# VH-VL binders against Small ribosomal subunit protein eS1 (rps3ae): the designs that were tried, part 22

Target 1, 206 residues: Small ribosomal subunit protein eS1 (rps3ae), of Methanocorpusculum labreanum (a2sq57)
Amino acid sequence: MARKKQSGGRKVEGWKAKNWYKVHAPEFLGKQFIGEIISSNPENVPGRVLTVSLGELIQDYSKQNVRASFKIMNVAGDAAYTQFNGHEMTKEFVRAMVKKRASRVDSTITVTPLGSTRELQVTITAFTINHARLSQVQELRAKMVKVVEDSAKEADFESFVSAMLKGELSKKMFAECKPIFPVRRIEIIKSESVSSAADRAAALIR
Short names: E, the ipSAE of ESMFold2; O, the ipSAE of OpenDDE; V2, 0.75 times the mean of E and O plus 0.25 times the DockQ between their complexes.

## First folded at step 8 (VH-VL; framework fv_pozelimab)

Design q7 (from q1 with heavy chain T102Y; at its last look DockQ between E and O 0.67; V2 from the best seeds 0.00; counts 0 for: pae E 2.4 > 2)
Fold by ESMFold2, look of step 8:
Structure q7 (fold): chain C 206 residues (1-206), chain A 120 residues (1-120), chain B 107 residues (1-107)
Amino acid sequence: as target 1 above (206 residues)
Amino acid sequence: QVQLQESGPGLVKPSETLSLTCTVSGGSISSYYWTWIRQPPGKGLEWIGYIYYTGTTRYNPSLKSRATISVDTSKNQFSLKLSSVTAADTAVYYCARDSYGYEWYPLDYWGQGTLVTVSS
Amino acid sequence: AIQMTQSPSSLSASVGDRVTITCRASQGIRSDLAWYQQKPGKAPKLLIYAASSLQSGVPSRFAGRGSGTDFTLTISSLQPEDFATYYCLQDYDYPLTFGQGTKVEIK
């Protein structure tokens, strides 16, 4: 969205115009404009979070049911710069994938990409074609976790997030799980940047 | 429509390897689990293990890892080898289709069964 | 492994009788229970899957019930062709396990 509010008009004593700040996605997403915020003081802008449709952000309608969130880290002039905060598929979209004669295999893990002080909590879900027996469910869970953990060990933060958002990790998990049991779909339905000792240490260095 | 037929020697000497083949006709071996079951004369049924058409296998722990199941999709066949046999392995051996996966009817088609006797 | 216990091990009955066979699992298996009929010299035949669903071509006098750990197979009016051995099978987890069987004989 590119909505601007014109600042101006007559002022009376004791009033001052609030400033508009243009908010940009991180560089690995092309610094795309993602919205505006209003504040009377640039010191109040860092820390705010904006959520946008991933489909609109990368202009890919297959991602229209995915929200991505970005946290403002700093301002310069009338621009605010963000870092990736998380993503989530809508509840309705995930709910539509569930079938009563099939199994849902869930796991939530925390990964630290190669050389990063930032951590991501990632929720992985597999949806099978038909009802899977318990041992098959357990094998699917172990395999999808291993794929994501191994991928995080081999990629920096931005590369890992890009692979996740573009569906590359989902494709890899699907291929690795296929020999175990017929899967309809395997997705990372949610990710979330978490506060940790590493995140706190990174904030102190800045 | 789907038909299964077991084939192999009916007599095996102790300590040798029992080998059986199941030929699937009237349908494709793809997209299903393929299973061996045995039944000692006058006794109950014991699940031996399965092979998924992609080659992945699972075995009953009770068979002491003596069992090996394989699949040849180009011949529409799957096979059982049971090593180091004893008289306790004398049974009627069945092959069966396990529909868990793409359909929901466990062990819905069975072969006729073949008696394998272990004796000298 | 999940143990399946059938009761009774055998029974004698007359044509026209109502017959009930039970199957108990050593742990909860949801409704992942199948029933098979086996006649002498023949392979088992699937009668009931998912505890209560009748396989195509099976007479409606066969009915399955239950969930969790306790399951029953009922034949509402026994026919001459129903004298056979019946097995339950849990298909909840590997290894797949059968009950010991229930032999239904003519009285």
Scores: ipSAE 0.500, ipTM 0.828, lowest interface PAE 2.4, mean pLDDT 88
Fold by OpenDDE, look of step 8:
Structure q7 (fold): chain C 206 residues (1-206), chain A 120 residues (1-120), chain B 107 residues (1-107)
Amino acid sequence: as target 1 above (206 residues)
Amino acid sequence: QVQLQESGPGLVKPSETLSLTCTVSGGSISSYYWTWIRQPPGKGLEWIGYIYYTGTTRYNPSLKSRATISVDTSKNQFSLKLSSVTAADTAVYYCARDSYGYEWYPLDYWGQGTLVTVSS
Amino acid sequence: AIQMTQSPSSLSASVGDRVTITCRASQGIRSDLAWYQQKPGKAPKLLIYAASSLQSGVPSRFAGRGSGTDFTLTISSLQPEDFATYYCLQDYDYPLTFGQGTKVEIK
């Protein structure tokens, strides 16, 4: 009586069913569907970042060269909700704005909008018509920085980001810089969400 | 062709205010940096300051406390006032166009200059 | 303020001579240097901009060279109309500053 060797059925470790999550933009940007992510564990979904065309998001073709990033904050069912994480103009677009015999004036500042604990590092670039002298560059830089700082002091986080992405801050900077030097264009070419001091401190305790 | 012409008194008393006007012709003052330069007799050139067509001004630190430049776009003119003058302010005063921000030419057009003597 | 030191303060030369004038900046000014010619009783005239670019209408016998702190103006063959005072100007930063001038006189 040949003992039938019970072929130990390799317990096919149950393919944990991967779920699709619909990612939505923040409410102040219309809460639109911006993509899908897949995960076998909903707990691993928060913290992921999606990048989309700002032009597509806000239905403004003039913003097609701007990429906006959103960080997933929470998941409810099959829906994932995000906060603004930053934006960046495409390198090609920025390069195309640089002209020969003109100055590029860059400035990076960190701002904390009104009532917010969130900090945003903002990179501003002014493109001049022609070359600017050193003091003029400095003056332009100072003016741009001031406009952004003042705006951050007067607007909450969502309002500030909205103004930034829609180009309102750029328009304001342009208007204030034009009386100083012939500028062609001013853009906020990049923003990045930075961890607050509190968040950094909390991370160290962990 | 752009032309500049200085006008004003050739004699000013000590402690008074020197006032000059530059009239621009052949072009609009609604662009460029309009500049004042002076040259004491037998000496070199000193940059005084400029006014941008928008009214933005910059002055030589050596003269900042005493110099005021203004623009009148309706008359196509810009002016220099220098307060509390002394004998050291005796010079030929030139107005010039600075087109550096528009083109690559620093101080490309000059007036003929006007001598201002500070004498009691 | 950036100081411009021009050398020599004066020189005597003959028609046909090669003349060289130097200008030194107290700090680096890239190529943001201009040369002017001034005749007695006249306003300065722009000769060279951006250290080496000739202004329109300026004869080719004029040449500018240099970058950083050291610059030269050369007249390859001095002509009678070239006897004048020459000034360098830094336009790198405000306040704009001139060299003290070089008077080119006839021998």
Scores: ipSAE 0.851, ipTM 0.947, lowest interface PAE 0.5, mean pLDDT 93
ESMFold2 (binder alone), look of step 8: mean pLDDT 92; pTM 0.943

Design q8 (from q1 with heavy chain E103D, light chain A50E; at its last look DockQ between E and O 0.01; V2 from the best seeds 0.00; counts 0 for: pae E 6.8 > 2, placed apart)
Fold by ESMFold2, look of step 8:
Order: structure tokens, then C-alpha cells, then sequence
Structure q8 (fold): chain C 206 residues (1-206), chain A 120 residues (1-120), chain B 107 residues (1-107)
């Protein structure tokens, strides 16, 4: 029998076939190509996570300092399709927003967008123009949290994530917080998909 | 949950043969490239070679055929022999699994490592 | 043999910093690159495979990028447990070769 010759690189013992899968962003982000993976078994492809620059993904240079991650959920032919897994701004970018004699107001909350079984943990940060007193910090934090929670109650998962990644939630928080204390920027600096309350409850039982 | 464990003498005299065994537990030795890697103290990692579970071997040319890797499927073990050792062969020796061609994870499980010192 | 060159050889950083380590191959290796973390006295641990894919159980603060000859590992917010030596490995062709390592130290 004729022995198959592999392409470049390492030869596979036993001549197992390579399969390339083109990985695509979720539909609500345009199904853009975000990378390739190789596997001999399509069953091994779901669950893998890819991380990309958000600026490159949505063609927005202002987001080059943000990384977004996507988990593969299924394959069809040579294509793999993902769901949103999280995002994070770089530490250097976040640190550069802090100014001397100004305050940084942080809050981490978990939201469940309308009709979603998935929870999303988000970290919200406000950067003030000058130093804020404790009562002002508390009021800013409460307003930031309320805006994000209310937005999650009114939006499905995809709409909420899109608003978050494209800066619409940040714009809304800025408008709502400006009357409380002078703010320079308000950003959601991190998000992460987490286990649902139902999944956590099931884990506690067994 | 695959586990690998190196065993063998920690001290070898110059010009003699270093002999190590890796015992695989929590999984079968089948379908993988069973690999030896070494790390001289304070230095980087060097791939020594592999044995595929069917018996095929490959070695780093830097070892000039001093290395021999074998497998004993009945004991779920594979072994390294390195002949004519010198002080330059003093290193921590690791065994590892390479799932290339099967799961496509390179060197995904490692043993804890064993220090072999070559001295008179 | 394919030569793998890491830079820097060492760096100092604080908890919360973003750290970037680079790895360059002497020829094109597609995306056949892995990253390993090694703590003193321990075996290396696989972090990233196929240039950008996270191994199971690895925190999302680790990210890999690159293809061809130029690759990076980024730790987006350094944690105390991340102070270690990091190695790249090309698994494109035999012999498999590692970079010389990058030691990430506490500043």
C-alpha cells in the first residue's frame, strides 16, 4: 500500500487525519474569523477557548488594549462557532487612567441578562477628576452598579455583551454619575462568564 | 488522571550507563509518544527523545545515539538508557506524555523529575 | 534543528502588572508552539498550546498570540502564584526545542 505523506512538520504515527477548523466569533459580533485549530477528532474541539484583541475583532483601534475570549460550542464542517467567554482591559491601560489626587471607584458584580441561564461577573471602575470623599465614592458605586444591573434586566445576553464591549454601558454610567461627582471615565474593565446559580446549587448537593 | 513517575539511581559514575524508568498510572501506555526531557541544574530544558507505544523511537541528534528508549507494556513503563555519561549529563530527568496525533496536546503530563548526578 | 529565542531572559514585575514574553523561531512553525510554566523544584506545566489555546484549568489572564515565527505570552494581571520561569516549545518538527526561558521575578 502506498504510504501517505504528511504536509510539513511532524509526521503522525498511524497516519491519523488532521482536520483544520476555522473559528468564528458569535453572530452578534459578525461571525468574524478569529483563528484556526487543528484536531483529529471533532469531539475534542468544543470547550476550547481562544483569546483575541477586541480592537482587531470589531475594527476599532480604541479597543486595542482589550482582550476578548471566546469558547467553542459546536462545529459544522470545517467551521467552529463560539460564545462570549469574557474580556479584560490591560493593567497598563487601567493604571494609566489613574491620576494623582484622584479616586478610583471599583465594584465587582454578577448579573444575569434577561432570559439567560448564564451569569456574567463584571468589574466596573470609575476614574474621578479629583479626590472624592467616602460618601461620594459610595454614591458613585451605587449608581454604577444600578445602571449595570438595570441594563442586564432589560437586555438579553448578546445585547448586554454588545453594549458592554462597544462602550454604550460606559457612556450611560458616565451620564448618570456626572451629576454626583466629576468623573473622567467610567469603564467595565473585566467580564467573565461564570456558573449559573442553578449549577452552583447542584454542585453543593453533590 | 494520568500520572508519571521517574525512578532510578541518583548517582552515576563517569563512562557508565544512566538508566531510568518511568511508570505510567491512571491510564494506558497506548496511543502516545512517551518522552524523556532533561534539565541541567539552573539551565533550560532539552528534549531527549520518545518511544511511540508501537515501539518506534526518535532521538535528539545532540546525544549522538548514546540514548536508548524502550517500553515494557506489561508493566506500563518506559525507560531511558544513556551510555558513556560525563559531568555534562548531570540533570533533572523528566518523563512526559506527548499526545501529538491523538489529542494534540504537546507534553501534557510530566513526572516530578529525578536528579541524576554524574561524579566520581 | 529549529532554534527558539525567548526575550527577555528575566524581568521584574509587581502584582497586577501586565507581562509580555516573546518567543521567536528560526523558521516558520505555523502555530505549533506551546508555553510552559515552571516553579522552582517542580516540573513544567502546560499553559498554552497551538499558540493561543488555553489548557484546561489555566486562568484566563494567560493569553498566547502569534503564528509563523513570532509569538507572545501575556499575563494580563500578574498574581503572586505567577512568579516563575516560562518556556516556549516548538512542536512543529523534531527535535522538539525549547526556548531558553524567561524568569519572572517580584519587583
Amino acid sequence: as target 1 above (206 residues)
Amino acid sequence: QVQLQESGPGLVKPSETLSLTCTVSGGSISSYYWTWIRQPPGKGLEWIGYIYYTGTTRYNPSLKSRATISVDTSKNQFSLKLSSVTAADTAVYYCARDSYGTDWYPLDYWGQGTLVTVSS
Amino acid sequence: AIQMTQSPSSLSASVGDRVTITCRASQGIRSDLAWYQQKPGKAPKLLIYEASSLQSGVPSRFAGRGSGTDFTLTISSLQPEDFATYYCLQDYDYPLTFGQGTKVEIK
Scores: ipSAE 0.014, ipTM 0.448, lowest interface PAE 6.8, mean pLDDT 84
Fold by OpenDDE, look of step 8:
Structure q8 (fold): chain C 206 residues (1-206), chain A 120 residues (1-120), chain B 107 residues (1-107)
Amino acid sequence: as target 1 above (206 residues)
Amino acid sequence: QVQLQESGPGLVKPSETLSLTCTVSGGSISSYYWTWIRQPPGKGLEWIGYIYYTGTTRYNPSLKSRATISVDTSKNQFSLKLSSVTAADTAVYYCARDSYGTDWYPLDYWGQGTLVTVSS
Amino acid sequence: AIQMTQSPSSLSASVGDRVTITCRASQGIRSDLAWYQQKPGKAPKLLIYEASSLQSGVPSRFAGRGSGTDFTLTISSLQPEDFATYYCLQDYDYPLTFGQGTKVEIK
């Protein structure tokens, strides 16, 4: 009587039902639906980053070449809420702004908006009409940096980011730089959320 | 064609202020760096400074404490003031247009120059 | 300030001669160098810009070469009207600085 080897039924580990989460932009950007994320565990949803077209988000076609990133902070039911994580202009767009016999003036600074513990690294680029001399480049750089720093001191995080994304800071920089040297365009081509010193310290203690 | 002409006193006493005006004709004073250069007798050229049409100025560090350049767009003129002059400030003073930021030509148009002698 | 050194300070040449003037910058200035001609009692006249670009109306016998720190102005065949003082100018940075000049005299 051949003992029928009970074929150990591979316990099909129960397909944990994957849930879809609707991701929303921050309130100061209209709390719009920006995408969906799938997860079997809601605890794994926070920390994920979604990138969307800024033009689509704020219904401004002039911003179609800007990508905005949002980090999911919390989940409530099937809704995921985000904070601004950064933005970037497309490389193609930036390249298209570079002209022969003109200068590109870049500057990267880290700012902490008023009342915020969050730091934002901001990359500013000025495109001149013609080639600038070294001291002029330096002066333009200093002026742009100052405008951004001053703005950060006077605005909370959401207001600062709003002004940045809407191009208000660029306009201000342009206005301040134009008297120095003929500039064609000034753009904040990139921003990135930087972990606070506190966050970095906390991460080291874990 | 753009023309520049210097005007002012040819004689200044020591410790006084040298004042010169450059009149621009044949074009607008807009969009360029309007520049002053000087040349002592028998010597080379020294850049003094410029004023951008917007009013932004830059000076040679050697003269920064004493030099002031201004612009009057209504008269199509720009001026140089040099304070506390000495015999070392005796030179032919030229006004010039610097179009580097606009037309790529450094100092492409010059005035005829005016001799300023510092003598007691 | 960037220093510009010209060589020679003076030279004597005849009509038809090839003349070469050199200018050295104390630091790299890319191609941001101009050459000027100055005749007695006159303002300097722009001859060459961007180290090698000939200004409009300037005869082709004038040629500029160089990049970085070493630059040359060449007159291929000296003409009577070319007897003058020549200056190099760096326009890489402020303050703008001139060479000390080279006087070309008739031999």
Scores: ipSAE 0.849, ipTM 0.944, lowest interface PAE 0.5, mean pLDDT 93
ESMFold2 (binder alone), look of step 8: mean pLDDT 91; pTM 0.940

## First folded at step 9 (VH-VL; framework fv_pozelimab)

Design r1 (from q6 with heavy chain L107F; at its last look DockQ between E and O 0.77; V2 from the best seeds 0.00; counts 0 for: pae E 2.04 > 2)
Fold by ESMFold2, look of step 9:
Structure r1 (fold): chain C 206 residues (1-206), chain A 120 residues (1-120), chain B 107 residues (1-107)
Amino acid sequence: as target 1 above (206 residues)
Amino acid sequence: QVQLQESGPGLVKPSETLSLTCTVSGGSISSYYWTWIRQPPGKGLEWIGYIYYTGTTRYNPSLKSRATISVDTSKNQFSLKLSSVTAADTAVYYCARDSYGTEWYPFDYWGQGTLVTVSS
Amino acid sequence: AIQMTQSPSSLSASVGDRVTITCRASQGIESDLAWYQQKPGKAPKLLIYAASSLQSGVPSRFAGRGSGTDFTLTISSLQPEDFATYYCLQDYDYPLTFGQGTKVEIK
């Protein structure tokens, strides 16, 4: 099928030169190439978000259904550098973990890793083998939250995100929940970087 | 097939500790919530508490921390201790397997029950 | 704790009668309800789980219904072996609680 040109005509690319920028993952994730973007003005590049397969980024096939997003913070020459923005398991992958006659235990919390001014909102989900009783659901939720909160108190931002993306927090949660009720799987299915009120207030005063 | 059998003294003096053991045969103590339930003569059933095979316990708050349930995996047994007993603790005591968590149905296997009388 | 109230506390019936026993929870328990039959000197026997699911080996004349707070056990045609005491159990939350029982006696 032939594609339509954009009606009304727009700026011709040739009269305002466009440049390619190589976008790199954060240093703690290996600073590897994650993609390219094009822009006519380097001042417009910061703030853009790229999303990549986590499985490809860390070369782990088990993470193929997990997407990580990175926000460009600055440009130097033809390179753009990012910080972690969030991750999310695809809806299809999460839906496949849900079983009828089993419990899904959800919690969304916000943590501030050790010494960080950045907050992370994380969504934790446990999938039980069978239907759990209410007090067991509540105990599972409390344990999951405690594991994640304790990990955030003991790790800086980059260490916490690395443990989250590599599945180390999920493994800890699974081990801590095992004595309560049969759990099939515990995952952090989503995270989102959120600036703290204190950090936002400090930026306004500067 | 799994079988459960209660054992212990049938007579306990007031203020002493009631001690019962449930012996599991035809299967191992694993993957289940091993439970004590009692029934005063001519009355209804009361859930006492459980021990999960991992060691985690839960008790009926009505017993005010007097109950302790433990497991001995080397003997394939779990036990109930109920401290500071009174005449109100006189009942038939059952041990039961709670398959909830692994399957859908609660208390699929029961012991025959043992009467414990609290009297001087 | 979730209180389970059975009605009636006892009834007299004849072989062939249709018998209905009611169990009411003090709060919503979804379908997390079981029915047990107990004969004198014996441990309870599971009849119905998950409000309406018949346990293996239980005659089809037993039927469970309900969701939320109101539940019933029905015996469509009472047989001589059905004279016993019946208990409901909520397995929604701890402490697990039984109804006070319904004694079904021969008339």
Scores: ipSAE 0.565, ipTM 0.843, lowest interface PAE 2.0, mean pLDDT 88
Fold by OpenDDE, look of step 9:
Structure r1 (fold): chain C 206 residues (1-206), chain A 120 residues (1-120), chain B 107 residues (1-107)
Amino acid sequence: as target 1 above (206 residues)
Amino acid sequence: QVQLQESGPGLVKPSETLSLTCTVSGGSISSYYWTWIRQPPGKGLEWIGYIYYTGTTRYNPSLKSRATISVDTSKNQFSLKLSSVTAADTAVYYCARDSYGTEWYPFDYWGQGTLVTVSS
Amino acid sequence: AIQMTQSPSSLSASVGDRVTITCRASQGIESDLAWYQQKPGKAPKLLIYAASSLQSGVPSRFAGRGSGTDFTLTISSLQPEDFATYYCLQDYDYPLTFGQGTKVEIK
């Protein structure tokens, strides 16, 4: 009588029911629904990043070429809440702004808005009407950097980001650069959330 | 057609201030770099400086301490003052339009030039 | 300041001759170079801008070439009206600087 080897039933690890989480933009951007994330474990949801069209988010068609990224910070029930993580203009849009025989002036700086521990690395780009001389390029760069730095010193994180995304900083830079050299457009083409000095320090201790 | 014309004294005493005016006609002083250039007799050209229509100025470092350029938009004129002149400042002085910011042409329009002699 | 070295300082040529003038910059100036013609008692006249672009109304016998540090002005067939002094100008950076000039004389 051949003892039927009880085939050890592969414990089908129970398909943990995947839950859908509704992701919301930050309050200062209207707390709108920006997408859904699926996870079997709510603990794995924080830290995920969603990218959406800024134009759709704020209902401004002029911002269709801007993508904004949001990092999920916490989950409550089926809702996920985010913080601003950065933005980027589409490469195609940036390329389209470059004209032959004109200058592109780029500057990347890190700013810490007032009262915030969060740092943002921002990339500013000026597009000139015609080719600028070297000293003029330097002056434009310095002016743009100064405007952004000054703004960061005077505004909290949300206000700064709002001003940046709405184009207020660009307008200000444009106004201050125009007397230096004819510029066509100035844009903050990219921003990235940088780990706080504290976070970096903590990482070094680990 | 844009025309530029220099005016001022042709003779200046040493240590005095040279003062010249450039009158622009056929167009308004607008988004250009209005420039002064000089040429000593028998020598090459030296860029003195410019004034942008917004009032922004830039000077040759060699003359920065002595040169002042101003603009009067109401008169469609810009001027040059050069202080503490010496015989070395004897030159034909030209005003010119630098269109580099709006067009591709450095110094596309010139005045006829005016000779300024520094002599006692 | 960027120094512009122009050569030769003077040359003698005949009508119909090919004339070449050279300008060297002390540093790279990309294509930000202009050429001027100056006749006695007159203001300089723009001939070429952006190293190789011919100004409107300038005869096609004038040609500019070069980029970086070395530039040339060529007159393919010298005409009687071409006897003058020629200057290069760098407009890459301030202060703007001219070459010393090249006097083209009738041989």
Scores: ipSAE 0.755, ipTM 0.890, lowest interface PAE 0.6, mean pLDDT 93
ESMFold2 (binder alone), look of step 9: mean pLDDT 91; pTM 0.939

Design r2 (from r1 with light chain A50Y; at its last look DockQ between E and O 0.74; V2 from the best seeds 0.00; counts 0 for: pae E 2.2 > 2)
Fold by ESMFold2, look of step 9:
Structure r2 (fold): chain C 206 residues (1-206), chain A 120 residues (1-120), chain B 107 residues (1-107)
Amino acid sequence: as target 1 above (206 residues)
Amino acid sequence: QVQLQESGPGLVKPSETLSLTCTVSGGSISSYYWTWIRQPPGKGLEWIGYIYYTGTTRYNPSLKSRATISVDTSKNQFSLKLSSVTAADTAVYYCARDSYGTEWYPFDYWGQGTLVTVSS
Amino acid sequence: AIQMTQSPSSLSASVGDRVTITCRASQGIESDLAWYQQKPGKAPKLLIYYASSLQSGVPSRFAGRGSGTDFTLTISSLQPEDFATYYCLQDYDYPLTFGQGTKVEIK
């Protein structure tokens, strides 16, 4: 934790007391401690984003290559509370999944989980065992999108994010795509919590 | 070594259903696209369609309303039914394995072919 | 559907000749092109896959080239057993389609 100097010592003009804030993951992820931040002004703490290893957060080593980000929404005392902001698999991990003469099938979609005012943009990627024919690529893409969209229609925001982060959606997509073409792996490689058409447009423009 | 063999009637009457079975031996029916291809006498090859070992089918659009392909994994067999046949359906019918998805080769194993004649 | 056009439809050649058969696709198919040999009364046999890769057990006198829309099969020194009809196949998209065939006759 942060330690302040005692005020009884010499003072300099412009000195500000610094406070440590313990940052916690959202309640649906167990309110686990995810880090500390320092600020002299508690008004500047909300809005900051922290990124942690998902594997360390949920104690699952298969997720060490996944980074999850959390946005601070409010402060109470020395604690800061967050909401889910997004996740992303590391570039190295994604590149290691690419195999010569196999197909990579990508789709980026925006979903609004059941009863939620929040939108989530997700990027879905399938890696086939070997090169897929064009119609098979199109069918895989359609199936992946349908599974994720259907799951969002039936789950609230927190349940959807939990299923996504724990790999349950990836498992479901894999099972649904197997009848089409041999798939090595299907992952949601990125997600972003987005709140406006302008933000989504900026995220879609490369 | 994998072997495919077609079986079924060599003569079919017009308007009836052509029915063929392909028996796979020396290997499992798993992990491949089991395919029917035909060749009218003295003419070229026409892809009819496939069944994936999981049951998913795909057909040549020219035959989609008349062709049905099925698989019986317990017998290591797959079959073709072609309804409402005419003389234009007279051909040598081949079954073939499409290994493209799991290996590198389209149609790496073929049956010997069976002539089906459509006549009264 | 992707149309595959072979040329010539037939040819006559002598043992030892270099023979070239052309296959053209109606759209780009990358390198998703295979070649088959069919002798009378027999099923087709795979010679070349992925435009230029030789199937195991096929003599090295057979060679495939091309990408995109234009492909060739070459027999560098024609042998008596090479008397057959040759077909190209695009495996880029469904429905899978064959060329109309090229009959090679030994003089």
Scores: ipSAE 0.541, ipTM 0.841, lowest interface PAE 2.2, mean pLDDT 88
Fold by OpenDDE, look of step 9:
Structure r2 (fold): chain C 206 residues (1-206), chain A 120 residues (1-120), chain B 107 residues (1-107)
Amino acid sequence: as target 1 above (206 residues)
Amino acid sequence: QVQLQESGPGLVKPSETLSLTCTVSGGSISSYYWTWIRQPPGKGLEWIGYIYYTGTTRYNPSLKSRATISVDTSKNQFSLKLSSVTAADTAVYYCARDSYGTEWYPFDYWGQGTLVTVSS
Amino acid sequence: AIQMTQSPSSLSASVGDRVTITCRASQGIESDLAWYQQKPGKAPKLLIYYASSLQSGVPSRFAGRGSGTDFTLTISSLQPEDFATYYCLQDYDYPLTFGQGTKVEIK
């Protein structure tokens, strides 16, 4: 009597039905739908980051070369809500702004907007018309940093980010730098949300 | 063609203030660094300082405490004042256009220069 | 301040000669160097900018070379009108500084 080897039925771990979550931008950016995420467990949805075109998000074609990142903070039903996580201009766009024999002036600073516990590391870049002398580069850098720092002291997080993304800070920097040296364009080419000391340390190593 | 012309007294007494004006013709004072340079007799050239068309100034540290450069856009002129002069300040003074930043040419246009003698 | 050391202080040459003047910066100045010609009783005239770029209207016998700290001005065939004093200028940083000058005299 051949003992029928009970084929251990592979417990088909029940295909946990994957749910789709509609991800929304923050309210200060219009709370628009920015994408969908699929997850079998709603607890795994927070912390995920979506990146979208800023131009599409705010309906401004001039911002098509800017990507904005949003981190999901919470889920309610099939809706996921986000906070601003950072932005970055496309590498191609930044490269296109670099002119032969002109100067590129970069500065990276961390700011904490008014009333916020959140820090943003921002990278500012000035593109000059022609090559700048060393002291002029230093002066431009100092001026740009000051404008951004002053703005952060006077604006809450949402207002600061809004001003940054809309180009208001760039305009201000441009206006204040122009009397020093001929500049072609000033942009905040990147921002990153810094949430922890560990994150800050990692950013300094890069 | 842009032309620069220095004007002012050729003789200044010790401890007095040297005052020179540069008149720009053939173009307007615009996005350039309008510069003063001097040359003592038989010696090399020394950069004094500049004024940007916006009014921003920069001076040689060796003269910073004594030199003042100003611009009058309405007259298309910029000026140099050098206080507390001594015999060491005897030189030919040149005004020049520094187009660096707008173009590629440091000091592409010069005045003819004016000799200023400090003598009692 | 960046110091510019120019050599030689003076040289004697004949028409047709090749003349070389050297300028050394106390620190790296990339290519931010200009050369000027000055004749007696006249303002300096720009010859070369950005180390090697020839100013408009300047004869091709003039050539600038170098980067970093060491720069040279070469006159390939000296002409009668080339007897003058030559100066290098660093425009890398303020204060702007000139070399001491090189007087080119007729032999």
Scores: ipSAE 0.832, ipTM 0.932, lowest interface PAE 0.5, mean pLDDT 93
ESMFold2 (binder alone), look of step 9: mean pLDDT 91; pTM 0.939

